# Ledger of designs, part 17: VH-VL binders against COP9 signalosome complex subunit 8 (CSN8)

Target 1, 182 residues: COP9 signalosome complex subunit 8 (CSN8), of Drosophila melanogaster (Fruit fly) (q7kth8)
Amino acid sequence: MHLNKYSEVVERLENEEFEQVELGAEVYQQLLAIYLYQNKLADAKLLWMRVPANLRDDKELIQLNLLNIALQNNNYADFFKHIKYEWSERVKSPVEDLLNKQREELFKLMGSAYMSIYQHNLLELSLMSEDELKHACAALNWTEELDGDRVILKPKVQEAPPARGNDDQLLKLTEFVTFLEN
Below, E stands for the ipSAE of ESMFold2; O stands for the ipSAE of OpenDDE; V2 stands for 0.75 times the mean of E and O plus 0.25 times the DockQ between their complexes.

## First folded at step 17 (VH-VL; framework fv_durvalumab)

Design x3 (from w2 with light chain Y95W; at its last look DockQ between E and O 0.80; V2 from the best seeds 0.00; counts 0 for: pae E 2.2 > 2)
Fold by ESMFold2, look of step 17:
Structure x3 (fold): chain C 182 residues (1-182), chain A 122 residues (1-122), chain B 108 residues (1-108)
Amino acid sequence: as target 1 above (182 residues)
Amino acid sequence: EVQLVESGGGLVQPGGSLRLSCAASGFTFDRYWMSWVRQAPGKGLEWVANIKQSGSEKYYVDSVKGRFTISRDNAKNSLYLQMNSLRAEDTAVYYCARDLRYFDSLSYFDYWGQGTLVTVSS
Amino acid sequence: EIVLTQSPGTLSLSPGERATLSCRASQSVSSNYLAWYQQKPGQAPRLLIYYASYLETGIPDRFSGSGSGTDFTLTISRLEPEDFAVYYCQQYGSWPLTFGQGTKVEIK
């Protein structure tokens, strides 16, 4: 199953940490990446708190923690900024999965918040090419219009989500989009 | 422009082995899943296998499981298919294809190579 | 495994006529995860339609797709000489990925 593809890896890595053998940064890197993918943000936060001080200088672990902080704060702009890092083979798979999930969440959030979206804003925010974005929008059954030479995306009409859960995310996203347009 | 160039096809005896290669150019190879799709002479298309961007996930059609291995080398922009224990029914043109998949969908194919012929005959 | 059955097997028409090709799935195809391809003799397949109804960039708009669930249709509104080819549908909602057996569109 897709959901269980990391469960055995996580169990193994957690057993290594539990036994309190002196660990290299690689165990923490993998655990952190997988916890972020699984949306286990409480576990990710606690994991960072218990990383030994001598390992907190590891460059890749620092970069993973920047993703962790962005996710803890619902900060899409920071997430997409920091995910550009050139990831090692040992974390590349869960980071790819995390990117896919965050793109989907971004699109769903923007689709629920706006009746129309300029393509160029979503291209920059999502780290997608025009071709990638066209196919991704089709996956969500969104349509396109032209406004002169600019492309406008029309999200599929859907039931209104609970507004309370999205307010902070909308504020941060609105501020970032406004900054880009100015 | 996107290009996919297959190589390594040929004539092989039943039970033999063959390795197909696909050289990719014109796009960021390690951002895409990749597939092999085959077409027996005069027949329709059959998906064979695909592989995740990192190489960590692989899927196969049942008829080739245990015999074929898909792999990739992202440093060389190359896709591979190792075919072992070949049978007459594996005779086909083998296409390298770029996979598109988004969100919950599985793969469909926007760019295809020219194909390479594999003939399994004694 | 989702089996795709295309009909008719062969469609004999003249240039200028409207072609309607059917693809039926053995099970519902989630979220319209269905694509259409064109294949000319000696050539690789070419993507025409994705997500049942979205036209690939560079494909003429005389091609259109429709349908949902188990029943999908490719329509060519006015056949051109270059449209005489074999057409395949393909589902990508379930493993393994599967294609229909093809519909040949030929000159009457």
Scores: ipSAE 0.516, ipTM 0.796, lowest interface PAE 2.2, mean pLDDT 87
Fold by OpenDDE, look of step 17:
Structure x3 (fold): chain C 182 residues (1-182), chain A 122 residues (1-122), chain B 108 residues (1-108)
Amino acid sequence: as target 1 above (182 residues)
Amino acid sequence: EVQLVESGGGLVQPGGSLRLSCAASGFTFDRYWMSWVRQAPGKGLEWVANIKQSGSEKYYVDSVKGRFTISRDNAKNSLYLQMNSLRAEDTAVYYCARDLRYFDSLSYFDYWGQGTLVTVSS
Amino acid sequence: EIVLTQSPGTLSLSPGERATLSCRASQSVSSNYLAWYQQKPGQAPRLLIYYASYLETGIPDRFSGSGSGTDFTLTISRLEPEDFAVYYCQQYGSWPLTFGQGTKVEIK
């Protein structure tokens, strides 16, 4: 994925923020969504702090900030909870890209953490259909096995952990999976 | 059941224009990239264009760039292909197809319409 | 663009025989971003294989895909009468998306 995607748009919007004394919610919505996709979480945090008080009640901004918080805390459960929203046209593209990016990170993280994963756990978390999940697993060279009436996914053995993986994230993921299994 | 139904094909003179439509049903349309793929009579398949879920990204095969425009209306579950400056070599059955894209991959196609015939002839 | 060359152009076989179809890419197709399609006369193509070796849901297991890099193969272990059709490979590793010219599997 090209993290430099939307760079021109960001530049334009940042200039607008700089030049204009009063901005509508639209500029902040777009910037925030793009920052989240670009994994510029520090920038996203700072941007939220700069959002005028009169715009903080904007529903879409609030929703984007919920994603921001989830990402900052490596909380996959909350992320995929809050991503379920009817987004405006102006932020749909970056949010779609963000969703795909987070799905990929989730799969890679789980693949590095577990030798086997129940399909139902990943379906619930990733917000994918069964067919989508099958194809996504194939994209990562995963295999599937049957355990009674359950499908078990077998991640490909990776030589190295995912680039974005950290202990805290793994812990949270483990807790989430444990929660789903209980 | 996933269904894709193309329409708008027909006979047109060189230099003319035509607009194809594809009506989608049986799935969440705005979750998928969509493509047009064409097949000249007795020939193979050629990818023509595709469009992102939100419509913000569009890609074309070189031979149609500047002449064809892909678009979509998610509220109507519809895909469109505006074809201008049509040439004889554009004669083909045009298929609407659902794109599958995962992570770093580009598109392959799991569902296809039955196609609509476009004939460009003087 | 990546050019996909399929061989043979026509494969004449009898029901029950094994069919082996080749798809060669002019450049390496990374991550095995290769799909196989079946097309019968007067019908739209149907997805058979994706990511070089994964069988699409609903496709009989007599179909299988293999290969990597520049060389890919579709195998039909035992041809059924309904398997006589044209088969296309398609890469989705780079723009533009491209198909092979097709291999016709016909009855001997």
Scores: ipSAE 0.890, ipTM 0.960, lowest interface PAE 0.5, mean pLDDT 93
ESMFold2 (binder alone), look of step 17: mean pLDDT 93; pTM 0.946

Design x4 (from w2 with light chain Y51F; at its last look DockQ between E and O 0.83; V2 from the best seeds 0.00; counts 0 for: pae E 2.1 > 2)
Fold by ESMFold2, look of step 17:
Structure x4 (fold): chain C 182 residues (1-182), chain A 122 residues (1-122), chain B 108 residues (1-108)
Amino acid sequence: as target 1 above (182 residues)
Amino acid sequence: EVQLVESGGGLVQPGGSLRLSCAASGFTFDRYWMSWVRQAPGKGLEWVANIKQSGSEKYYVDSVKGRFTISRDNAKNSLYLQMNSLRAEDTAVYYCARDLRYFDSLSYFDYWGQGTLVTVSS
Amino acid sequence: EIVLTQSPGTLSLSPGERATLSCRASQSVSSNYLAWYQQKPGQAPRLLIYFASYLETGIPDRFSGSGSGTDFTLTISRLEPEDFAVYYCQQYGSYPLTFGQGTKVEIK
């Protein structure tokens, strides 16, 4: 199940953090990656505040925190920029899961905001090949057409969610529209 | 060109073991899940196992759980299937397949090797 | 486990005719997580259709897929000599991943 994924690993790592006097960066790397996947952004923020000074120059921890900051600020552009880092085997699985989750949220957001989208814009963001993107769009039942030489993606029409009190989604849409209009 | 080449098949007695290999080329191997799919002579296709890009998740059909182990070596662009306690019903051509999945879907297969024959017979 | 039952078992037709192949699932395959494959004798399967109705790159447009829920079809609008093969459907909505038993399309 989604909810049970990494739960045992998180419990073990949290116990290691509690019980150990001197931890390597590896515990923090794994916890941070998993918290971000689980959308535990408050825990991720507090975890970074707890990282000992002697570990804060660890290159992979710094890169994970760049993802953390991007997610805290609802910044898709920064997220996809920083996830390109070559991740260690210790965090590769939760980072891959996080990437897939963020891709789905990106497609959901774009599909609700636009009736048509140029393929090249989505390729630049999603880190997918053209063939991968074609299959991903099929998974969402999107179609395509041509605008001259360019491919246009046609999202499946969906009713917008009620806007009442959903400030977080409004902020994400505003940031994303600004990014596309760079 | 995407290419998948299986090897390691052969004749084995019941209870024996074999290790199948699949050499991948023409694509970034560590970006894809990989599957083994088998086909008994004159019969249809049966999915056997798959493995996540990192190797951290593995799934098996019930009939092979505890006997077969899927693994991968991303540095060598290679997929493996360790088959232990082989039975007559494991006789099949074993295909290596590139495993695609998107969002909530599970796996379907866009590229296949030519297969390697495993025969389990006294 | 989702069982896929294909019909007919064998379809004997001439070149130029329309072929319609059926795949029925024992329970609903959500979000059309169904693919179709072609297999010629002595060869590996080839992906034709994914997500029930989307044509794989390089597959001729005489192939099409349709259906949802429990009932899916593969249509070949005008059979060519190279289309005489066995066709399999496959669901990927739940583990274990399962295939139908196949439909052989043979020359009459």
Scores: ipSAE 0.531, ipTM 0.810, lowest interface PAE 2.1, mean pLDDT 87
Fold by OpenDDE, look of step 17:
Structure x4 (fold): chain C 182 residues (1-182), chain A 122 residues (1-122), chain B 108 residues (1-108)
Amino acid sequence: as target 1 above (182 residues)
Amino acid sequence: EVQLVESGGGLVQPGGSLRLSCAASGFTFDRYWMSWVRQAPGKGLEWVANIKQSGSEKYYVDSVKGRFTISRDNAKNSLYLQMNSLRAEDTAVYYCARDLRYFDSLSYFDYWGQGTLVTVSS
Amino acid sequence: EIVLTQSPGTLSLSPGERATLSCRASQSVSSNYLAWYQQKPGQAPRLLIYFASYLETGIPDRFSGSGSGTDFTLTISRLEPEDFAVYYCQQYGSYPLTFGQGTKVEIK
């Protein structure tokens, strides 16, 4: 994954923010979306703090900040909840990339945390169709089994689990899965 | 049901231009990368170009760079291929295809149109 | 670019026989990003296998894919009359996306 994607755009936008006394919401929308994709969460947080009061009611900025908050808190459920939004053309690309990145992270985390995952849980969380999930699992060499009328996904046994070092994230995922199963 | 319908093919002279269209239906168009793949008569398949959902990224095979432009209109569920400076070797059936991409993979194709024939001849 | 070479060029077999098609890459195809397609005369290609070994939905299980790195294989365990067609492999590990030149499976 190319986290340096949008680097030129970021540079331009940051310069614009620096040089201009008054900016429209568009600059902040783009910059915030890109920061989120680039996993520059500290920068995203600071950027939000710099957003002028008169722009804080912008609907798209608010929505981007909801994603920001979700990512800050490693809250996958909220992230995938808030990502469902009709984004403007100016932020569609980075938000799309962010969604894909977050899906990948979700699969990696789930694959390292669980030996078995019910398909319906992952479908609900990842916002994928059954066909999409089938292909995604194949991409990761996951297998599937049937448990009655339910499909169970089995992640590939990895030699070393991804070192995320985020126990809170794992806990939240566990809680989410538990919630879905109940 | 997923459907892809190509149009715009025909006979054109070398150096001429042609614009192909692909009308998509039966799926959420703006969620997918889209590709053009061509097949010369009696030959194999050749990937030509693809385009990201938002249209912000485009990739081309070298032989068409600078001459072909891929684009899309998500509001119209349409994919386009503007072909300029056409050559005899561009003669082929051109297929519209839906791209599948997962994680760090590039594109493979699960749905194809029936294709439209482009003939470049003097 | 990654060049995919398929062999044999033509495979003549009878219904009920086993077909084995080879696809060799000039470079290693990362993460088994390889697909197989079937194309019948006058028709568009149809996806058979993706990620080297996974069967597309709706494709009969007599089709199977295997391999890794530079060597990939498509196997048809028992040829049906409708299986006589041209088969292409395709890599999607790097741009440009490339196809093999195809293997024609014809009736003996």
Scores: ipSAE 0.885, ipTM 0.960, lowest interface PAE 0.5, mean pLDDT 93
ESMFold2 (binder alone), look of step 17: mean pLDDT 94; pTM 0.960

Design x5 (from w2 with light chain G93N; at its last look DockQ between E and O 0.59; V2 from the best seeds 0.68)
Fold by OpenDDE, look of step 17:
Parts: C-alpha cells; sequence; structure tokens
Structure x5 (fold): chain C 182 residues (1-182), chain A 122 residues (1-122), chain B 108 residues (1-108)
C-alpha cells in the first residue's frame, strides 16, 4: 500500500540522475529519503555509493545516510536518534512517513517480543508523548496497567508472528530495552 | 494548553471568496495533521479538508473540491482555508481541529477551536 | 463514502438514567476506526471515545464505547446534568471522513 507512494517522484528523479552528468545534492537527498521510506535499502545503499565526493559533506545527505545505516543494521535506537533533525522541505514528507513506519514496526516488534512493556521505555525510544503513546496503543488494542508509579503496557496477544519478524531486530530491541531498564 | 483560534469568518455574497485562518498554540504544530470541519446552523458536523504536516498531502470533501484550498504555515503555527466561489450551502461555523493519525488510520480530532461563522447570502 | 446513521434522533431521559446511543455504518469500519464526540450548545465538539472503545483523557468513566464492523454504541451509564448534549459518531476508515447526523440527549 505505502510502497508505491512517491513512485512517480522516484521515476522522475532516477531519470534525472541518469540524464544529468552533474547533479546537486537535492536529487540525492530526495531519492535517498524516499528509498528509505520505501524500504528499498539496497537501492539506498547503492545510491549513497554513487553520491559524488564533493556532495558527501552535505549535512542533510550525511544525516540521511545515518538513517540508512541504522536501518541497514536494524538499529532502532540509532534510527530514532538520527531522525531528530531539522529536515529540508524537499525531504520532510518522506521522512515523516518513514518515522511513522518505523514507529509502527517498533510497536509490532515490541508487542511480539514482550508481554509487558514499561511505558517509559517505549516513550523514550519512539519519540512520542505520553498522550500520543496512549492513542497509539489503542490503535493496536494494547491495554494499560499500573505497577506502582509506573505504567505498564500490555500488547495484544497476536495469533501470528509479525509480518516483518527478524531475530536480529528482536535481539537488538531486547538489548535496548534491557539497557533502558538498567 | 492546546489552543486553536479561528478567524476570518463573516458575511459574503454568493460567488465571493473568503480566507479563514487558524492560529495554533500549546503544541508542536508541525507534528500534526490539521483539519477544517464545518457545521451548518442547526445541522450536524461535516469534515471539509485536512492537510499533512509538511503540507504535501491535502484531502477534501467532494462538495468543496476545486473551490476550497487548505494550506498551512508551520513557521507561523497557522492553518488556512481559502474559500472561492462560495455558495449558500457553505454557510456554517468552521472549526479548526487537530488530527490524530496513528499507523494506518486516518484522522479523528482531539482538539477543536471555537469556530468562526461564515454566512453566504445575497 | 461511509454513511453513519445514528439512532435515536432524540433521546429523552432523566438524570441518573442509562443512555444508549447507536451508530450504524453503511460499510464495515475496519480496525474500529470510530470516534464519538459530545457537543453542547454554542460549543465546539469534544472527543469522548476513539477506536470505538477507548476513553479520551479527562472524560468521565460513565462514558463507554463498544461495537465493531457496522454497529457501534455509546453508553452513558448514569446521566449527569452536564451530559445533556448532542453526540456524534465519526469514522476515519476512509475518505471522506464522515460524521453521523447526531443524537440529541435531552432532559425528560
Amino acid sequence: as target 1 above (182 residues)
Amino acid sequence: EVQLVESGGGLVQPGGSLRLSCAASGFTFDRYWMSWVRQAPGKGLEWVANIKQSGSEKYYVDSVKGRFTISRDNAKNSLYLQMNSLRAEDTAVYYCARDLRYFDSLSYFDYWGQGTLVTVSS
Amino acid sequence: EIVLTQSPGTLSLSPGERATLSCRASQSVSSNYLAWYQQKPGQAPRLLIYYASYLETGIPDRFSGSGSGTDFTLTISRLEPEDFAVYYCQQYNSYPLTFGQGTKVEIK
């Protein structure tokens, strides 16, 4: 559903990349952001390799590549660290969509990995406010319980494993949660 | 405290134009979709239009397509509704509302302004 | 579009009584993408319930929502004087976003 979003823009930009001998950072910024959103990580990696040396010092490209690296490594902590950036207008939309997508993936992975999740852990990682998290949990039919002064989130028991299950991702999430709890 | 304050309403003749504004405060404006919802006198609520955080996506109810334009200025924490070719049936209180969207859902609204009255009459 | 039909149009009750409001969708509303709002005269609507059954922060627990698919219900367990208002359901399953025509809860 969301994978086809920006397809026309991608086609245009790819054609520009093909036709033009010298490109500005703008084309690469947009393509990279969209590839990341579309989960075309191989394409994103290759695109970064094609970025001319003179453009590699572009701050936004560097930041997008940090997201690229985080996604390549299934590193949610780094992703949500690097997503906090003042993005240009040309990449705001795909980056916003990317953030939402990664939040969804995070919730799904956490929900599949844990029966109980402390609210503070998910707040810190997801970059959501308490109110936002409350509504997001509702969207996933999660429940809330109190443990003293802490709020515990109870994911809905899923009958099937998440569509995008990755043992490595789960491991990293576990490590991250463990780190936060300590 | 979240606040939404509409302005720009008034009396206009059929075929005329009007621009509504909504000033937002008390939250990070550029993190949210925003909507206009209208209510004709003594009638129910009708969603009019909404706009994405970046402004890159806009959606409208059919009855206003081609006549109304939703826009936003995140630097000014402002939402706008340009209304052209106004009709009598556009007479309503127009509310600015903050959209909540999570994952695959579309929008529901947790905060509303007090509204601004638009009257289209000859 | 998804048409939401609320019933009854008017509900006349006394304080302390139970109010049951219905919202029926012309098509299935997936994932319970349904919200309930309260509107008092001269005021903007206020969100009560989202995702069919979750209570918005600050809303009294005498309000509750239930239902799925095409049939949804808002229940006020014990009406308070301040609860007499118009109530709207709203779907956010598909564009255009649509509201029910409203149910007026009035004092008997």
Scores: ipSAE 0.888, ipTM 0.960, lowest interface PAE 0.5, mean pLDDT 93
Fold by ESMFold2, look of step 17:
Structure x5 (fold): chain C 182 residues (1-182), chain A 122 residues (1-122), chain B 108 residues (1-108)
Amino acid sequence: as target 1 above (182 residues)
Amino acid sequence: EVQLVESGGGLVQPGGSLRLSCAASGFTFDRYWMSWVRQAPGKGLEWVANIKQSGSEKYYVDSVKGRFTISRDNAKNSLYLQMNSLRAEDTAVYYCARDLRYFDSLSYFDYWGQGTLVTVSS
Amino acid sequence: EIVLTQSPGTLSLSPGERATLSCRASQSVSSNYLAWYQQKPGQAPRLLIYYASYLETGIPDRFSGSGSGTDFTLTISRLEPEDFAVYYCQQYNSYPLTFGQGTKVEIK
C-alpha cells in the first residue's frame, strides 16, 4: 500500500478547487475518494461541508459521502453495504484501495478479537467469495476446521494490546455479527 | 467457467512490433490484477508485466521496460501487451494470467490462458 | 531481484515413490510469499501451492509444501502417473516476480 501514490493528483485537484469558481462534481468525487483512502477523515468531513448546494444531488458524490459517514462512525456494516455501488472509472482506483485497506483492518480486528470465526459471518462482512476468503486467510496464516457442514476459521495467535478505538470497532463488529445470525 | 484466450502472436523481425490481446470470460474481470508471463522455447517461466484492476498501476520486468506497454479495457474484458523494439530474446509463448494478491503480498497466478507464440527472427 | 534455484534439475522416479523438490531463494522470502506450479507438455502451468504450504482447491492431498526464509520444498508423498511433469516455484515477495528454472519429474 502507498499512501503517497495520489499526492500529485491531490495537489492538482486541490489547486483546481482553489482556483475555480464553478467546479464539476468530478473534482469533489475524486478528492473525497482519495481523502477516505488516505484516512484523512477530518479533510473528508470538511470537503463535504464545502460542496456547493447545486452539486449535493450528484448520485456518486452522495454514495461517496455514505462511505465517509460509515468511516467517521467506525461502522463496518454500513461501509461494506455502501461500497457495492458501481463506481465510475475516475474514482475506481482509490475506492478499490480503500476497500482493500478496510478488509485488512476488518481481518486485523477479527483476528485479535476471536479464537474461532464461522466462515459465513466473515464472508458477509468482507464482501468476498468463499475462494477469495480462503486465499485471504492463507495470507494471514489462518487455518480452517469443520463443524459439521460449517467452516470454522482459526486466526493466528498474536499479542495485540487493546486500544480504545479497537474496542469501539469490536463492539460495532459484534453487534453486526449478532444481527446477521438472527 | 474462467477462460483466458490469447491472440496476436506471430513471426516478427528484430525491431518490429506486435500487440497481444487476451479475452477474459467467466469471472468479473475488473476485480483482478492481470499479468503477462512468458516462456522461451525449452526454457522456464518469466513474469513480464502486470496491471492493477483500474489500470492505474503497471509493473514490468527490467528487460522489457520502455519497450512493452501493458493495458486493459474493462468494458471489453480484455488485456493487452504492446511490444515494440522486439529482440530475439523476446521469443516465447506469452501467457495471460489472472493475479491473486491479498493485503501486502504481490501476485501469484490461479488461471492461465493457452498462450500465444511470438517469434522474433531475422 | 530474488533468484530461485530449483534442485534437482531432473528427478527420475517410479510410480508410488516419494518425490522431494527443492527451491532455494537468493535472499529471504518474507511471509512465505512462494507458490508452486505444475506444467505438463503443451499445457499452461497449474497452481498447486500458495503461501508456501496452502493447497489449492482441487489439488490432491498427496501434494504438500513446506519451508520458509530461503528454503522451500514441494513433496509428492506417493507419485501417480499423472504427476510426471515439470514443477516451478515462484516468489511474490518483491518485483520482479521470479520463477525457478524448474524440476522435471520423469518416469524411471
Scores: ipSAE 0.584, ipTM 0.832, lowest interface PAE 1.8, mean pLDDT 88
ESMFold2 (binder alone), look of step 17: mean pLDDT 94; pTM 0.960
ESMFold2, look of step 19: ipSAE 0.535; ipTM 0.813
ESMFold2 (binder alone), look of step 19: mean pLDDT 94; pTM 0.960
OpenDDE, look of step 19: ipSAE 0.878; ipTM 0.955

## First folded at step 18 (VH-VL; framework fv_durvalumab)

Design y1 (from x5 with heavy chain D104N; at its last look DockQ between E and O 0.91; V2 from the best seeds 0.00; counts 0 for: pae E 2.01 > 2)
Fold by OpenDDE, look of step 18:
Structure y1 (fold): chain C 182 residues (1-182), chain A 122 residues (1-122), chain B 108 residues (1-108)
Amino acid sequence: as target 1 above (182 residues)
Amino acid sequence: EVQLVESGGGLVQPGGSLRLSCAASGFTFDRYWMSWVRQAPGKGLEWVANIKQSGSEKYYVDSVKGRFTISRDNAKNSLYLQMNSLRAEDTAVYYCARDLRYFNSLSYFDYWGQGTLVTVSS
Amino acid sequence: EIVLTQSPGTLSLSPGERATLSCRASQSVSSNYLAWYQQKPGQAPRLLIYYASYLETGIPDRFSGSGSGTDFTLTISRLEPEDFAVYYCQQYNSYPLTFGQGTKVEIK
C-alpha cells in the first residue's frame, strides 16, 4: 500500500490551513481522514487540537476523531465500530483506503496470534460478508477447514510478527474474540 | 441475487459518441470497484476501465484514454461509460463487472452483466 | 503491460477426459494475482479460479488451478459436457489488467 497516497492533497490542505484564518470543517475532515490513512496519528491528534471550538461539534469530525482514538489505542473493535458511518464524499476515498488497510492489519495480527480462527468471529470483526472473507483469506493464502457446521480459518504461518502487533493488541483481540464466542 | 444489467449499446458512426449504463442490484454497490470489459466479435476479453467505490480513482486501458470516461452514481447503483470519438476497433460487447480487490491486489471480476453490443460502422 | 499467453489455442477432448490449460505471463505475477474464467457462447464470462488456485463458490471441484510466477495452469479433472467453452486467464498484478487470448475446449 502506498503510504504517500494523497500527499499532494495533504500539502494543499496544510497550506490552506496555514493561510486561512477561518476554515470550514471540510478542510479538517479531509486532512484528518488522510492523516489516519497515512498512519500519521500524532499529526491527526494535533490537528484535532487545532480544530476551532465552533467546529468541534461537527459530526463527521467527531467520528474521524473516534477513529483516531481507536487507532492510537490499537483498539480494533472500536475502530470497526466507528468506521460504520455514512461518510461524506470528501472523505470517502481515504476512509475506504483506511478501512482496507486496517482490515489487512487485523488479518495479519490475527494470523500471527492464532493458528485457528472461527469464521464467524472474523466476519463480525472485519465487517465482511462471508464471500468477502473467503476471498480476503485467499489473498493471504489462508486455508479453510470444517469443524462440524463451523468454518475454521487457518492463517498462513508467518515467521515475523506484524509491525503493529504487540501484546496489548493481542490481548484486545483475544478479549474481543472471547466476547464474540460468548 | 447480484445483478448487473448493461444498456445503451447500439450502432454509431465513427467519430460518434455513446453512453453505456450499468444498473447494479443485489449487493452494496458503493463497496465495490466496478469495471468495463469488452469483447470484440469472435475475439477475446479486454479490460477497458475501472473506477473506485468513491469514484476518486479511475484507470483505463491505453487505447481508450482521452476518449472514454468511466463514472458512477452510487445513489442510483449505476455505472457509466461515456465513449467519445468512437472507432471501428471499439466495436464489441461491453460488459460491466464487479471488481474484487483485497488488500494490495488489483481487480478480478466475480459478477458480470449480460453485455451490451456497441457497433461502430460507417 | 503483462502479456498472458494461453496454450493450446484449441483443445479437443472427449467427455470424461482430463483438460490441462496453460497460461504464461510475460513477467512474474506477484502474489498469484491470477484468475481463470469460463465463457460459453453467447454468455458472459464466469469466474472459476482466483489467486491462481482458489475455487470460486459454486464452481465444481473438478476445476483446479495451480502455478506461480509466470506459469499457471487450469485443470479440469473430468470434462463434463457443459465444460466445453472458452477459458481465459487474467492477471491483476498491474495495470492494465490483461486477459489471455483464450483456450477453446471443444468436443472431439
Scores: ipSAE 0.890, ipTM 0.960, lowest interface PAE 0.5, mean pLDDT 93
Fold by ESMFold2, look of step 18:
Structure y1 (fold): chain C 182 residues (1-182), chain A 122 residues (1-122), chain B 108 residues (1-108)
Amino acid sequence: as target 1 above (182 residues)
Amino acid sequence: EVQLVESGGGLVQPGGSLRLSCAASGFTFDRYWMSWVRQAPGKGLEWVANIKQSGSEKYYVDSVKGRFTISRDNAKNSLYLQMNSLRAEDTAVYYCARDLRYFNSLSYFDYWGQGTLVTVSS
Amino acid sequence: EIVLTQSPGTLSLSPGERATLSCRASQSVSSNYLAWYQQKPGQAPRLLIYYASYLETGIPDRFSGSGSGTDFTLTISRLEPEDFAVYYCQQYNSYPLTFGQGTKVEIK
């Protein structure tokens, strides 16, 4: 992962927060987005607790906290629902990086859970176009088969992730897939 | 119907400047990295630069670093290459290309424009 | 910087023959981050193969890619007249992104 990405930006923004009594929403927006990308969920939670009440009306900061809550709870369905928000230029870069990270985790989790996946189901889970999905599956060395005119994805067999956290993530993913199939 | 249309090429003297443009259509432009790739007459392909969807992240081949600046305007679906301190070695057809990258990979190019010729000569 | 060396420089074959194009990297290319492009005279390149072996939509299935590490191959199983072109490999494992020098495929 690109964990060193944004390290200089984070250091600068953290110094600004440390030295300032009242900051604008922009510093909190950027820090929260970057912490989520870096998987610094404890720092993200503490940052939200530090946001002054008058800044919590900021629409983008609220939307970033919805992502934060989804990640704290390992809730893929809520994550992909809330990331559809139209992000400002200030946070678009780390949010796009976060989306890419969560897509990879989703694909690896589904690949370990299923022998075969219909393409259309994964399109709706991942927020990707058909062409994007085809290329993304190739990046993971997945193959395709046809079932009539439908595309079946054949994941590369992966070693199972640690069971404790994976069971909860798999349950939430199953609920998300069930939602899509109705 | 992905389309990429380059413009702004021409003849320029060494040390001069030129700005290339690429108009994109048929896809959601702000969801993709974009590249410039060049090809000197009768020669192979050379990647020049790319830029992240938001414009916040840019990479260059060493031979153009400090002289060329890649940029984009997502509201206009446009990619740009500002070329300063041009040298004879920069003479090439310049292609606008759509970058694909997924997970841990860097960029490969699924759609290309037809190119615009830049000639750097006395 | 990863240097890609293609061979042969020119491949002259008759229609219907199998063409085999080689691309060798100066360093290992992880996870098959290697693409192949076709460029016909006066045209832009077009993507044929991505991740070493995956065929781009709309490319005929007579094209295939294989290889890993430092050695990659593009194969045209049955050469057609429209396959006259220059073929480039490209790595996307590390910056700078680099292409091979090309292999020209001539029909005859």
Scores: ipSAE 0.516, ipTM 0.799, lowest interface PAE 2.0, mean pLDDT 87
ESMFold2 (binder alone), look of step 18: mean pLDDT 94; pTM 0.958

